# VHH binders against Programmed cell death protein 10 homolog (ccm-3): the designs that were tried, part 15

Target 1, 215 residues: Programmed cell death protein 10 homolog (ccm-3), of Caenorhabditis elegans (q17958)
Amino acid sequence: MNEEGGYLGAMTYQCLYSPVMEKIKQQHRDDPRASLALNKLHTALTTCEQASPSFLYDFTKVLLDDSELSVNLQESYLRMHDTSPTNDLIVSGYEQNADYKELTKRAIELRRVLSRVPEEMSDRHAFLETIKLIASSIKKLLEAINAVYRIVPLTAQPAVEKRKREFVHYSKRFSNTLKTYFKDQNANQVSVSANQLVFQTTMIVRTINEKLRRG
Short names: E, the ipSAE of ESMFold2; O, the ipSAE of OpenDDE; V2, 0.75 times the mean of E and O plus 0.25 times the DockQ between their complexes.

## First folded at step 8 (VHH; framework vhh_vobarilizumab_d1)

Design f2 (from e4 with D30S S100D; at its last look DockQ between E and O 0.77; V2 from the best seeds 0.76)
Fold by OpenDDE, look of step 8:
Structure f2 (fold): chain B 215 residues (1-215), chain A 125 residues (1-125)
Amino acid sequence: as target 1 above (215 residues)
Amino acid sequence: EVQLVESGGGLVQPGGSLRLSCAASGFTFSSYAMAWYRQAPGKGRELVAGISSGGDTSYADSVKGRFTISRDNAKNTLYLQMNSLRPEDTAVYYCAAYGDEIDLYFEYMESPDYWGQGTLVTVSS
């Protein structure tokens, strides 16, 4: 597994497969058998992914290769983040907690605004505006992360802090990549850095969610 | 030698106005994003307003509608027009320069390339 397979692989189901599952669900909403089938498929896909990390990513790549489709995966993943389901960011039982609501809200917003990167990169002015929104969104998420410590068990706080540090690291990497982009116009590196930041956004929330479930 | 020299601070009554200036030298002023920061007694330093090299402005929520940041590249000078001043605006105001406007957008994770020494603004009856 390469580096790309790491962070993209971790996002593959939620980003690519989950939307398709939802679409099929809607198309077959009047077929009770379809609901059962979708549940079976969901279980199978997630089981495979757990059994073999980045399995769905690899599966997708092979599918694309065999179909002779040339797809920029980095840009595609970013674009998909705009409409991907956000159920992976939610844990039951905390919906009414203000700090938690803010956390999930800001995480969703950051994923959404990062999804605009591929579309906006070709227009300097538009891209700068998007960058401002991204910067603001990152800041707000950091604030939300800090606030959520009020409901995170003390024993879990070190794990959250570690993840927060990683998030900050990749945020800085993203900002540096942007600075470089305006010099070398390497769009691919921006997409890579953006996807990595999306991944870290998801991971920080997932870490918190896991600790809340166990607490 | 790079220098940022703030001026225009002083004592003013609530509701009053002040105009701060920051004279820049030692670097290509027109290529830099600029910002005003302030630090109130017992508080941390906070961004007040920013302006890109292209003239795009941004403001802290607490000063929106009251403060205006502007620049004169011909004079290598940054300005902050402060209207409707409040006691909570009392602080030392600092001029800052960013070589890249991206750093200004991410100012909460990035440090300015250059700082001024600051000018005191006191709003009191």
Scores: ipSAE 0.809, ipTM 0.904, lowest interface PAE 0.5, mean pLDDT 95
Fold by ESMFold2, look of step 8:
Structure f2 (fold): chain B 215 residues (1-215), chain A 125 residues (1-125)
Amino acid sequence: as target 1 above (215 residues)
Amino acid sequence: EVQLVESGGGLVQPGGSLRLSCAASGFTFSSYAMAWYRQAPGKGRELVAGISSGGDTSYADSVKGRFTISRDNAKNTLYLQMNSLRPEDTAVYYCAAYGDEIDLYFEYMESPDYWGQGTLVTVSS
């Protein structure tokens, strides 16, 4: 599995497979035999997601490669975040706590402003305005992470700090990629860096959920 | 040799006004994004205001509406007009320069290329 299968793989079920399964089940809603088969397929896909987050990504990539369809996966995944479910950014059981609620809000906002990147990169003025919004959103998310750090159990604090450091690292990579983009016009690398930052944002919330569940 | 030299600091009464200047040399001033930072006693250095090479401005919430950043590219000079001064504005004020304005947008994680020596502003009755 390559590094793309790591960060895109982690979001493949929620961004691609879950919505597609819903659409296909609707198309076959009047066929009981198809409905039974589609429910079994749904279960198999969720089992694959549990067993290996990269499997659904690898499967999708093989299908696209063998079909000779030319799909820019980086841009496609990034655009999908605009309308994808955000339940993965909720801190379960703490939805009414002000600090965790703020974390969720800022994580969602960053994900959505990053999703605008593929459509705006070719317009320098629009892209610079969006970059300002991304920078502001990253700052606000960092502040929300710091607030949550102070209220998580002490046993969780090292993990949250580690995720904060990784998020900062990928934020700097994104900033550097933007500076290079205006020189070399490598749009794919901007999308790669943006998706990696979306993944790191998700990992902060996932880590907090895991630590709160354990104690 | 790059130099950023602040001036215009001093003692002012609360509610008063002060204009800071930063004379820049040794680089193409018009191509740099510029910023004012301040450092109060016992606190870290914080961004007060920024201005891009194209003239777009930004302000810390604590000074918005009271302070105005501006630049004169013909004179290689950055300004900070400070109105309605309060005791909590007391600090050493620093001029800073960014070679790439994207770094100014990400100032909370990026460093300026150059710093000035600072000018003390004291707001006291």
Scores: ipSAE 0.700, ipTM 0.843, lowest interface PAE 0.7, mean pLDDT 89
ESMFold2 (binder alone), look of step 8: mean pLDDT 82; pTM 0.834

Design f3 (from e4 with G50A S52T; at its last look DockQ between E and O 0.92; V2 from the best seeds 0.77)
Fold by ESMFold2, look of step 8:
Structure f3 (fold): chain B 215 residues (1-215), chain A 125 residues (1-125)
Amino acid sequence: as target 1 above (215 residues)
Amino acid sequence: EVQLVESGGGLVQPGGSLRLSCAASGFTFDSYAMAWYRQAPGKGRELVAAITSGGDTSYADSVKGRFTISRDNAKNTLYLQMNSLRPEDTAVYYCAAYGSEIDLYFEYMESPDYWGQGTLVTVSS
C-alpha cells in the first residue's frame, strides 16, 4: 500500500519467489507431485498478490523480521533482476513485430544495466561508466517507445504518451539523485530511484499489453 | 555574469574547413563539460560534439572523423575544428556548458546550464 510496497511489490514475485520455485522445481523434476504442488503454490501466491498488490512484499518483510536477517531490500531487488525472468517485458501476440521486439529488447537492457548499480557504486570510475550506459539505454528505450507510439491504435496513443511522460520524469529524478549522490554518498536513494525506474519500464509494457487487448 | 561567445563562423565552400571558437567567462571553465550544438534552418537543435572536464570526447555520427572538439583551459576557450565540410553542415552553431557531466550523458532530456548566442556556418558553392 505504501509507495515502496507499490513499486517493489510489483516486482516481488518475479525477483524473489519465481527464481526459488524454479530452482526447487528443477531439483525435483523427476517427481510429478512436486511439480503439481509448486504450480498450486504459484497460483495461490499470484492470486493473493492480485487481491492485494503489496501482499508478497508485506509477507517478505514479515519473514525478514522473523529471520533476523539484515537485508538491504532496495539493493536486493535491483540485484535480483540480473537473473529474474523477463517475460513481463514481452508484448504478447506481437513478438515478431520489429517495433515491439525492439521495445522488449531495450526494456530488458535497461533493467539489466540498472541491476548492476548496487555493486558498482563504490568505485567512482566504474560507476560513471555505468551511468553512461544507463543514460544510453534510457535514450534507446525512449526511441523504441516513440516507434511503438506510431504503430499502436489511435485509442492507445494517449496512454502510451502518459507512460512515456512518467518514464521521463523518473529518469530525470534518477539523474538528479546521481548528482546528489556524488555530494552526499547516499547509496540508498540511488537504489530507490533505480527501482522506481525499473517499475516505470515495466508499466510501459504492461500498459501497451492492456491497450492492445482492448483494441 | 556568465558569457559564452562563439566566433569563427562564415561562408565556406564544400570540402573546406573552418575552426569555431567559444570564449567563456563568468564561471570556472575547467570544471564544466562543454558541447557544440547546431541548428539547421527548419530543424531542431542537435548535439554535434562534447568534451568532459576530464577531456573525454564524443561526436554525433554525422560528424565523426571530420570534426574535432578540443578545449584550452588556460584560455577558457572551446574549439570545434570542422574539416571536409558539406552543405548539410550549414547551421547556426552554439556553444553550451554543463556543470555536471551527468547532465551531458542525459542531454536528450536535460538542458545545458549556459548557451552562447551562436555563429552561422554556411557551406555553399
Scores: ipSAE 0.676, ipTM 0.830, lowest interface PAE 0.7, mean pLDDT 89
Fold by OpenDDE, look of step 8:
Structure f3 (fold): chain B 215 residues (1-215), chain A 125 residues (1-125)
Amino acid sequence: as target 1 above (215 residues)
Amino acid sequence: EVQLVESGGGLVQPGGSLRLSCAASGFTFDSYAMAWYRQAPGKGRELVAAITSGGDTSYADSVKGRFTISRDNAKNTLYLQMNSLRPEDTAVYYCAAYGSEIDLYFEYMESPDYWGQGTLVTVSS
């Protein structure tokens, strides 16, 4: 596993494979056998990932290398966050809770707006507008995180706080990376920081979801 | 030495108007994003209005339509025109400077590079 394998690997199924699974599902919507096969594949892929962290990321890299395709993975992941499924951000039983609904909404919005970074980065004006939206989205997510504490078990609050600190850390890192970008025009670092922030967005919600399921 | 000096504060009746000024020195004013903050008694400091180096403005919802932030780069001065003042506008108003527009966008987790000492605005009948 390389340096990017951690956060990109953690997002690989949701970002790359899940959309493909959905597309195939739609293409074969009238075939019960296909539905069964997709379920088996889903189980297999997730089992592999659990058995070997970043397995799907490594698999993808090998696939790309063997096919001699040169792909900017950082930008590609960011772009795919725009349309990736969001079922990983939802836990059943809390859909009617206003604070939780807000949390999920804001997390999705942040992933979506961060996905615009590669497209907008080359246009200073457009990028600044996108950055404004990102900043606003981060703020709103933080507010939403704070609001859900009322439904998070007290014993779980330290874990959520820890994850929130990480989210804030990478938010600040992202903002600093943006400042640097406007000086050195290193687009890759922006993509890296953005993906890391997407990962942290997912992780904070995941942490909350896990605690709610067990509560 | 960097300085931000606010002026124009005072006592005003509800519905009245005030114009605050912030005189800047010691840094390249025209390259900085500027903002007005306020802190009411017993409350935290909050962003009121901001203006980028390019002249784009933003306002807190509570003051939108009533307050106008502007700048005169030739005079190195930031302004806040406050109309239709309300008792809840009572606060110490601070001038702030951001060397990066990005920091302004992320102001909720970033600090200004420079602060003024503040000027008191009291709205009371």
Scores: ipSAE 0.767, ipTM 0.884, lowest interface PAE 0.5, mean pLDDT 94
ESMFold2 (binder alone), look of step 8: mean pLDDT 83; pTM 0.841

Design f4 (from e4 with Y98L E110Y; at its last look DockQ between E and O 0.81; V2 from the best seeds 0.68)
Fold by ESMFold2, look of step 8:
Structure f4 (fold): chain B 215 residues (1-215), chain A 125 residues (1-125)
Amino acid sequence: as target 1 above (215 residues)
Amino acid sequence: EVQLVESGGGLVQPGGSLRLSCAASGFTFDSYAMAWYRQAPGKGRELVAGISSGGDTSYADSVKGRFTISRDNAKNTLYLQMNSLRPEDTAVYYCAALGSEIDLYFEYMYSPDYWGQGTLVTVSS
C-alpha cells in the first residue's frame, strides 16, 4: 500500500490504540484469553488499515463524533511528541558515530519544536519565533542528512536520497501552509502538515536503519 | 516597475563604519519582508540580515552585534548600519524583497521576489 496514506493510521495506533492495548494486557497478564483476544483485535485493526489507509484515524473520528466529544486529534498527536520516547529516531548500532548522532539530534529537535505549534498558534509573535526555530531545525536536519548520505553504503544512497526529496517536499508544503494560515487562520491544516513532516522525519531514520541492517 | 536602488558603499578602513541605503519603489514596501545579501569575491550570495514587515530583525552569525538592519516605511527605504568592519566583510551588498516573513525564515528554500543592483563595500587599508 501507499506509505504516504499511512501516517494518520500509524499515528493513531501509536498514540491511542497501542498504549490502551498494552495497559489491558498488563492488567490481565495472568489470563491467556485476554492476550489471545487482544492479538485478534490487533490483527483486525491492522487488516482494516491495510485495506483502507487511514482507517484507524477515520474510525476514531467517527467514534468521537458519535460520542459528542470535542477532541482535535491532529493537535493532540503533536503535543504528545514533546515528551514521547525517541527510540524510533536512533540509528541502532551507530549511537557513537558523529554523523548518525547528529542526525538523531536534529530529528529530535525538529520533532520537539513542531510539537509546540498547537500551544503557540494563538500568539502571533510567539508563533513567528517558533516558526523561525522550525525553519532553522529543518535546515540543520537537511545538513545532517547530507552528511549521513556521504557515509552510508553505496547501495543505500538511492533510498536515502528519495527520503530526503520527500522530506524537502513536505517541508515546502508546511511552509506554504503557514503562509495560508496567516491569511485564513486554518489552524487544523497547520497541524496536519506538521504531523506529516514529523512522519517524514521518522521515515528517514527508519529507512537508514533498515538499509544498515543489510550486508 | 519595481526598483531597489542601493547606495552608501565605498572604501573603508578595518574597524570603520558604513551605512547602506536601499530606496524602494513600484510595490507596497510596508507589506514586504526585506533583506540584505552580500556576495564576496569568488563566493555565492549569502543572507546578511533580514527585517519583517512588522520590524522583527534577524542576522547572520558573522555580523551579529556589528550590523543593524532597519526600515523607514514613510520613506520606503531599507538601511544597513555596518560597524566594526573587517576585511572579510568586503563584498557587493544587495537589497532584496522577499514578500513575507515566512519567505525570510525559509530563505534557503525560496528566492526573493526582487533584487537591487548592488553596492560595493571594500574594507582594506
Scores: ipSAE 0.584, ipTM 0.757, lowest interface PAE 1.0, mean pLDDT 87
Fold by OpenDDE, look of step 8:
Structure f4 (fold): chain B 215 residues (1-215), chain A 125 residues (1-125)
Amino acid sequence: as target 1 above (215 residues)
Amino acid sequence: EVQLVESGGGLVQPGGSLRLSCAASGFTFDSYAMAWYRQAPGKGRELVAGISSGGDTSYADSVKGRFTISRDNAKNTLYLQMNSLRPEDTAVYYCAALGSEIDLYFEYMYSPDYWGQGTLVTVSS
C-alpha cells in the first residue's frame, strides 16, 4: 500500500461504493431479494476492508487498470465527495443535541465545498471564492469541534484533541499547498491535499462518534 | 528595515468619516497582500479588511459596505476609507503585510509577516 492508499483507501467505500449501493437500492426498491443481496454485499465489502486495510482501494485500482481506464483518482474522489452519503458522520442518539448537529453539519459542508476544488481550479477568480468558502468552513468546523466537547466524555477528550491537531495540521498543509499552486499550478498536489483534508474531516467526526457510542 | 507606519487616526463623531494610510518600506510592497486589523479596548485583535497583491478585497461583516480598503503600489501605501463610523468602531487600527492572499482567508491560522504600530480611531459624540 502506497501513501495514497492510506487516506484514499480509508474513504473508498464511503466515497465510491456507498453511492453505488444507494443507487442500486433505489433501482431495485420493489425487490426484496435485491435488498437482501445489497445487505450481504455491504457486509462482505466492509468485512474485506476490515480484514485488509485499503482492500477496496486496491480492488478499484486493479479494476481500472484491467479495464484500461485512465482515471485521475485524486480528482475523482474529490468530485465524488459532493454526492457521497454522509451516514458515516452520524451517530444515533445525538440527533437532538445542538452542538452535535452543528458538528455533523459543518463536517458535511466542508466535504461538499472541498469537492468543488477540481472544478474551480482552472478559474482563478472562481477558485479564490471557493477557497474563501473552504477557509470559512474549516473555521466553523473547528468551532463546532470545540463546542461538542461538552458532550464528549472527559476520558475521551485527549483522543479528540489529538485528532483535532491532525485536522489543523492538514488544514494548514492545504492552505500552504494553495499558496504554492498559485505559483506552480500543480493541480495534483491541491487535489491530494484536499483529499487528505476530507479524510481528516471524516476522522475527527468518526473519533467523536466512537467515543460517544462508548460513553 | 521593514516599516509600516499608520496615519489618519483621530477623534470623529458617529456617522463621520476617516481615511487611514499606511506607508510601507523595506520590502516588496506590491508582492504582498495587505490588511487592516483593529483592536478595541478589552477585545482581541480582529481582521477588518484585506487586499491581495492583485487588488482583490475582503471585509469583515461588521464593516462591509462602510469601509473600503485600497492600495497604491507606486506609493507603497495602503488605505482604509472608513465611512458611517460607529462607536463600536473605536479601536487601534493596525496595518499588516501578509505573504499571500491565502493568509487573508485563513487569517485564523496565520499571523501577518509585518505589523505597524497602529493608529487610534475614536468614534464618540
Scores: ipSAE 0.702, ipTM 0.866, lowest interface PAE 0.6, mean pLDDT 94
ESMFold2 (binder alone), look of step 8: mean pLDDT 86; pTM 0.869

Design f5 (from e4 with D30S S31D A33V; at its last look DockQ between E and O 0.89; V2 from the best seeds 0.78)
Fold by OpenDDE, look of step 8:
Structure f5 (fold): chain B 215 residues (1-215), chain A 125 residues (1-125)
Amino acid sequence: as target 1 above (215 residues)
Amino acid sequence: EVQLVESGGGLVQPGGSLRLSCAASGFTFSDYVMAWYRQAPGKGRELVAGISSGGDTSYADSVKGRFTISRDNAKNTLYLQMNSLRPEDTAVYYCAAYGSEIDLYFEYMESPDYWGQGTLVTVSS
């Protein structure tokens, strides 16, 4: 596992494979056998990932290398966050809770707006506007995280707080990376920082979801 | 030495107007993003308005349409025109400077490079 394998690996199924699974599902919507096969594949892929962290990320890299395709993975992952499924951000049973609904909404919005970074980065004006939206989205998510404490068990709050601190840390890192970008025009670092922030966005919600399921 | 000195505060009736000024010195004013903050009694400090080095402005929803932030780079001065003042506008108003527009966007996680000492605005009948 390389340096990016951690956060990109953690997002690989949701970002790369899940959309493909959905597309195939739609293409074969009238074939019960295909539905069964997709379920088997889903189980297999998730089992592999659990058995070997970042397995799907490594698999993808090898696939790309063997196919001699040169792909900027950071930008690609970031772009794909725009249309990736969001079922990983939702836990059943809390859909009617206003605080939880707000949390998932804001998390989804942040992933979506961050996905715009590669497209907008080359246009200073457009990028600044996008950055404003990102900043606003981060703020709103933080507010939502604070509100959701009302439904999170007290024993789970330390874990959520820890994850929130990480989210804030990477938010600050992202903002600093942006400042540096406007000086050195290193687009890759922006994509890296953005993906890390997407990962932290997912992790904070995941942590909350896990605690709610067990509560 | 960097200084931001606010002026123009005072007592005004509801519906009245005030114009605040912030005189900047000790740094290249034209390169900085400027902002007005305010802190009401018993409340936290909040962003009121911002203006980029290029003149792009932003406002809190509570003051939009009533307040106007502007700057005169030749005079190293930031202004806040406050119209249709309300009792809830009562606060100490602070001038702030950011070296980056990004910091202003993320102001809820970032601190200004420089702060003024503030000027009191009281809106009361």
Scores: ipSAE 0.789, ipTM 0.895, lowest interface PAE 0.5, mean pLDDT 95
Fold by ESMFold2, look of step 8:
Structure f5 (fold): chain B 215 residues (1-215), chain A 125 residues (1-125)
Amino acid sequence: as target 1 above (215 residues)
Amino acid sequence: EVQLVESGGGLVQPGGSLRLSCAASGFTFSDYVMAWYRQAPGKGRELVAGISSGGDTSYADSVKGRFTISRDNAKNTLYLQMNSLRPEDTAVYYCAAYGSEIDLYFEYMESPDYWGQGTLVTVSS
């Protein structure tokens, strides 16, 4: 398992498996045997993922490699974020707090605007406009993180600060990747850095949830 | 040796106008994205306006409709026309240069490649 399995692995079920399972359920909704089998498959896959992190990502890679299908996973995951569930970005138990609610809103916004990258990358004018939106969204998320930092328990502040530093680091990597893209046209690296930034956004909220649960 | 030299600052009454200039040398001006920043005493730097190498402009909300950024690539000069000036516009105004539009979009976490020395604008009765 590699670095890709870490950041893509964390979102594989919600981006890839959940939509496929729902689509197949609908196609076979009048067949109780198919419904029963799909429920068993769902349980088996989630049990395996729980026991072995990134199992579904590894499984998917082996399946695609063996099938010789030509699929760009980095771009596919980005596109899927537009419609994937966002419950992983909610600060549980604090949904009514204005600062945590704003954090959730800005995290969702950044995830959504990053999902547009693959479809707009080939059109320079459209892509530059999307990049402006991404930069604005990152700024607003940073402001939301700073607001949350001021209200979390003092014991949680070092962890939130660490997540903020990593988010800033990956934001700068994304910016640098964009600059090199306009020189070398390496679209895959733009998608890689965008997915890494989505992962870092998720880690901020996950860390806050973990620290608030302990307190 | 790169230089950015601002001029045109001074004392003006509220509602007045000033035109700032920034003379650039030591780099290919037409390839750079140019910006005006300002810094009031005791406050942080803030972006006022930007202009891409292709002429696309952007403005802070606080100055939109009152300020106009422009450039003359033949003269290697950046301009800021400031109209309807308010006391809150009082600041030292700085010329800045970025090698890429991307750096300007991410200015809150990036620094310009070059800064000017600044020119003081005071808006007071």
Scores: ipSAE 0.695, ipTM 0.843, lowest interface PAE 0.7, mean pLDDT 89
ESMFold2 (binder alone), look of step 8: mean pLDDT 83; pTM 0.842

Design f6 (from e4 with S58Y D61K; at its last look DockQ between E and O 0.92; V2 from the best seeds 0.76)
Fold by ESMFold2, look of step 8:
Structure f6 (fold): chain B 215 residues (1-215), chain A 125 residues (1-125)
Amino acid sequence: as target 1 above (215 residues)
Amino acid sequence: EVQLVESGGGLVQPGGSLRLSCAASGFTFDSYAMAWYRQAPGKGRELVAGISSGGDTYYAKSVKGRFTISRDNAKNTLYLQMNSLRPEDTAVYYCAAYGSEIDLYFEYMESPDYWGQGTLVTVSS
C-alpha cells in the first residue's frame, strides 16, 4: 500500500468524518433514531478501518475521484486540522497530570501551526514567520516528550524513545523540504512532509496511551 | 577555504563590556544566517545569539538585554556587543554560520555549516 494512505489514513476519521457526523447529529438532535444510526455508522467505519488501516482514506479517494472534484488532498488534510477535534491527542486517564497535559498542549499547538502552511506558502515573508513558529513549536513538543519520558514506566521508555527518534527524523525532513521549497517552489512536497509530521505527533500520544493501558 | 576568525576576547571585570568580532571569508556572507555560541568549562556549547540573513535577531534568555548581535555585510563581519558581563558569561565564544536561515530556526537539531576556532572571554575580579 502507498505511504500516503498510512499517514493520511490515520487522520481521516477525525479530520473529515467526525465533523460531518457532528453536523448531521445537530441537524437531527430531536430524533433518537438518527442518533442510533450515527452510532451504528461510527462502529461500522471504525470496524472497517481496523480491518484495513487505510480504508477511510481509500473510500474518500474513490469518492473524490468519482465526483470529478479537483482536490489537493495533502493541502486539504492540513487545513482540516485547524478545526478538527483533538481528543486523539489526550493521554486518557492522566488529563490532570502536568507533564501529560503539557504534551497534549504542545501536540495540539504544533498540529495547528502546521495547518497554516498551505495558506501561507506563496507569501515568503509570512511563510518565514510561520516557519519560525513551527520550529519553536517542535522544540516545545520535544521538551514535553522528554518530560513525559522521565515519568512513564520503565517498560514504556523504549517505545517513547523510538517515537521521539521518528519525530526528530521527520522534523529534519520537514526542515530540508522547506530549504528545497525556497529553491524550486514545490509546494506539494512541503504539504507531504507537514502531514507526515502531524502523523508522527499523533503516534507519540497513541503509543503512550497504549503503553499506559497495559504497561 | 571557508574561514571564521573570532577576535576581541579577553579578561574583563564583572559589569564590564567586550565586543567580539568574527571575520568571515570563503562564502557569500550576506546570504548566511550567523550565530554566536559559547562553551563554559565542563559544559556543552549553547546558542548565545543569532541573526538571520534578513536581520532578525535572537537571544538566549540569559543574555537578552545585555548582549547585542549585529552584522556588517560590507565587511563580512559578525559582531557581539557584550555589556554588563557576569562571571557566568566566562566561556569560549564561537562564531557559526548557517547556509539557510531555516537551519538557524531549527538550531536545536541542526548543525552550523561552519565554525570558528573560538575566542576566550573571562569575567573575573
Scores: ipSAE 0.658, ipTM 0.814, lowest interface PAE 0.8, mean pLDDT 89
Fold by OpenDDE, look of step 8:
Structure f6 (fold): chain B 215 residues (1-215), chain A 125 residues (1-125)
Amino acid sequence: as target 1 above (215 residues)
Amino acid sequence: EVQLVESGGGLVQPGGSLRLSCAASGFTFDSYAMAWYRQAPGKGRELVAGISSGGDTYYAKSVKGRFTISRDNAKNTLYLQMNSLRPEDTAVYYCAAYGSEIDLYFEYMESPDYWGQGTLVTVSS
């Protein structure tokens, strides 16, 4: 597994496969057999990914290679975050908690606005506007994370703090990458950093969700 | 040598107005994003307003509609027009410079490249 296999691999099902599953579900909404098949496929894909981390990422790469399709995966993943399902950010039982709702909202918002990066990079003015939104979104998510500590068990707070530090680290990395971009115009590095930030966004929420489920 | 020198502070009554200035030297002013910060007694330093090299402005919620940040690149000067001043606006106001407007956007995670020494604004009846 290469370097990108870590964070892209972790996002592969949610970003690539989940949307397809949803599309097929919609196309076959009147077919109970299709529904059953989709459930089986979902279970199989999830099982594979759990058994072998980044399995779906590797599978996808092989598929693309064998198809002789040249795809910028970083850009593609980033773009797909715009419409990818957000069920991975939700935990049942806390929908009525205002702080938790804010956390989920801000996490989704950050994923969505980051997905705009590939489209906006070619226009300096538009990109700067998007960057402003991203910066604001990161700030709001951080505030939301801090607020959720009130409902996270004390024993779980260290784990959340660790993820928060990582999120902050990759946020800073992203901002630095942006500064560098305006000097060297390396779009790929921006996409990489953006995807890493999306991954960290998901991880912090998942960590919180896990702790809430256990609490 | 880089210098940011604030001026215009003083005592003013509630509802009054002040205009702060920040004279910049020692760096390419027009390429920097600029900002005003303030620190009230017993409180932390907070962003009041920011302005990018392109002229985009940002304001804290507490001052939006009352304060106006502007710049004169020909004079290498940053301004803060403060209207409808309130006692809670009492603070030392600092001029700050960012080498990149990106840093201004991420000001909550980044520090300015340069700081002024500050000017005291006191709003009291």
Scores: ipSAE 0.743, ipTM 0.878, lowest interface PAE 0.5, mean pLDDT 94
ESMFold2 (binder alone), look of step 8: mean pLDDT 82; pTM 0.839

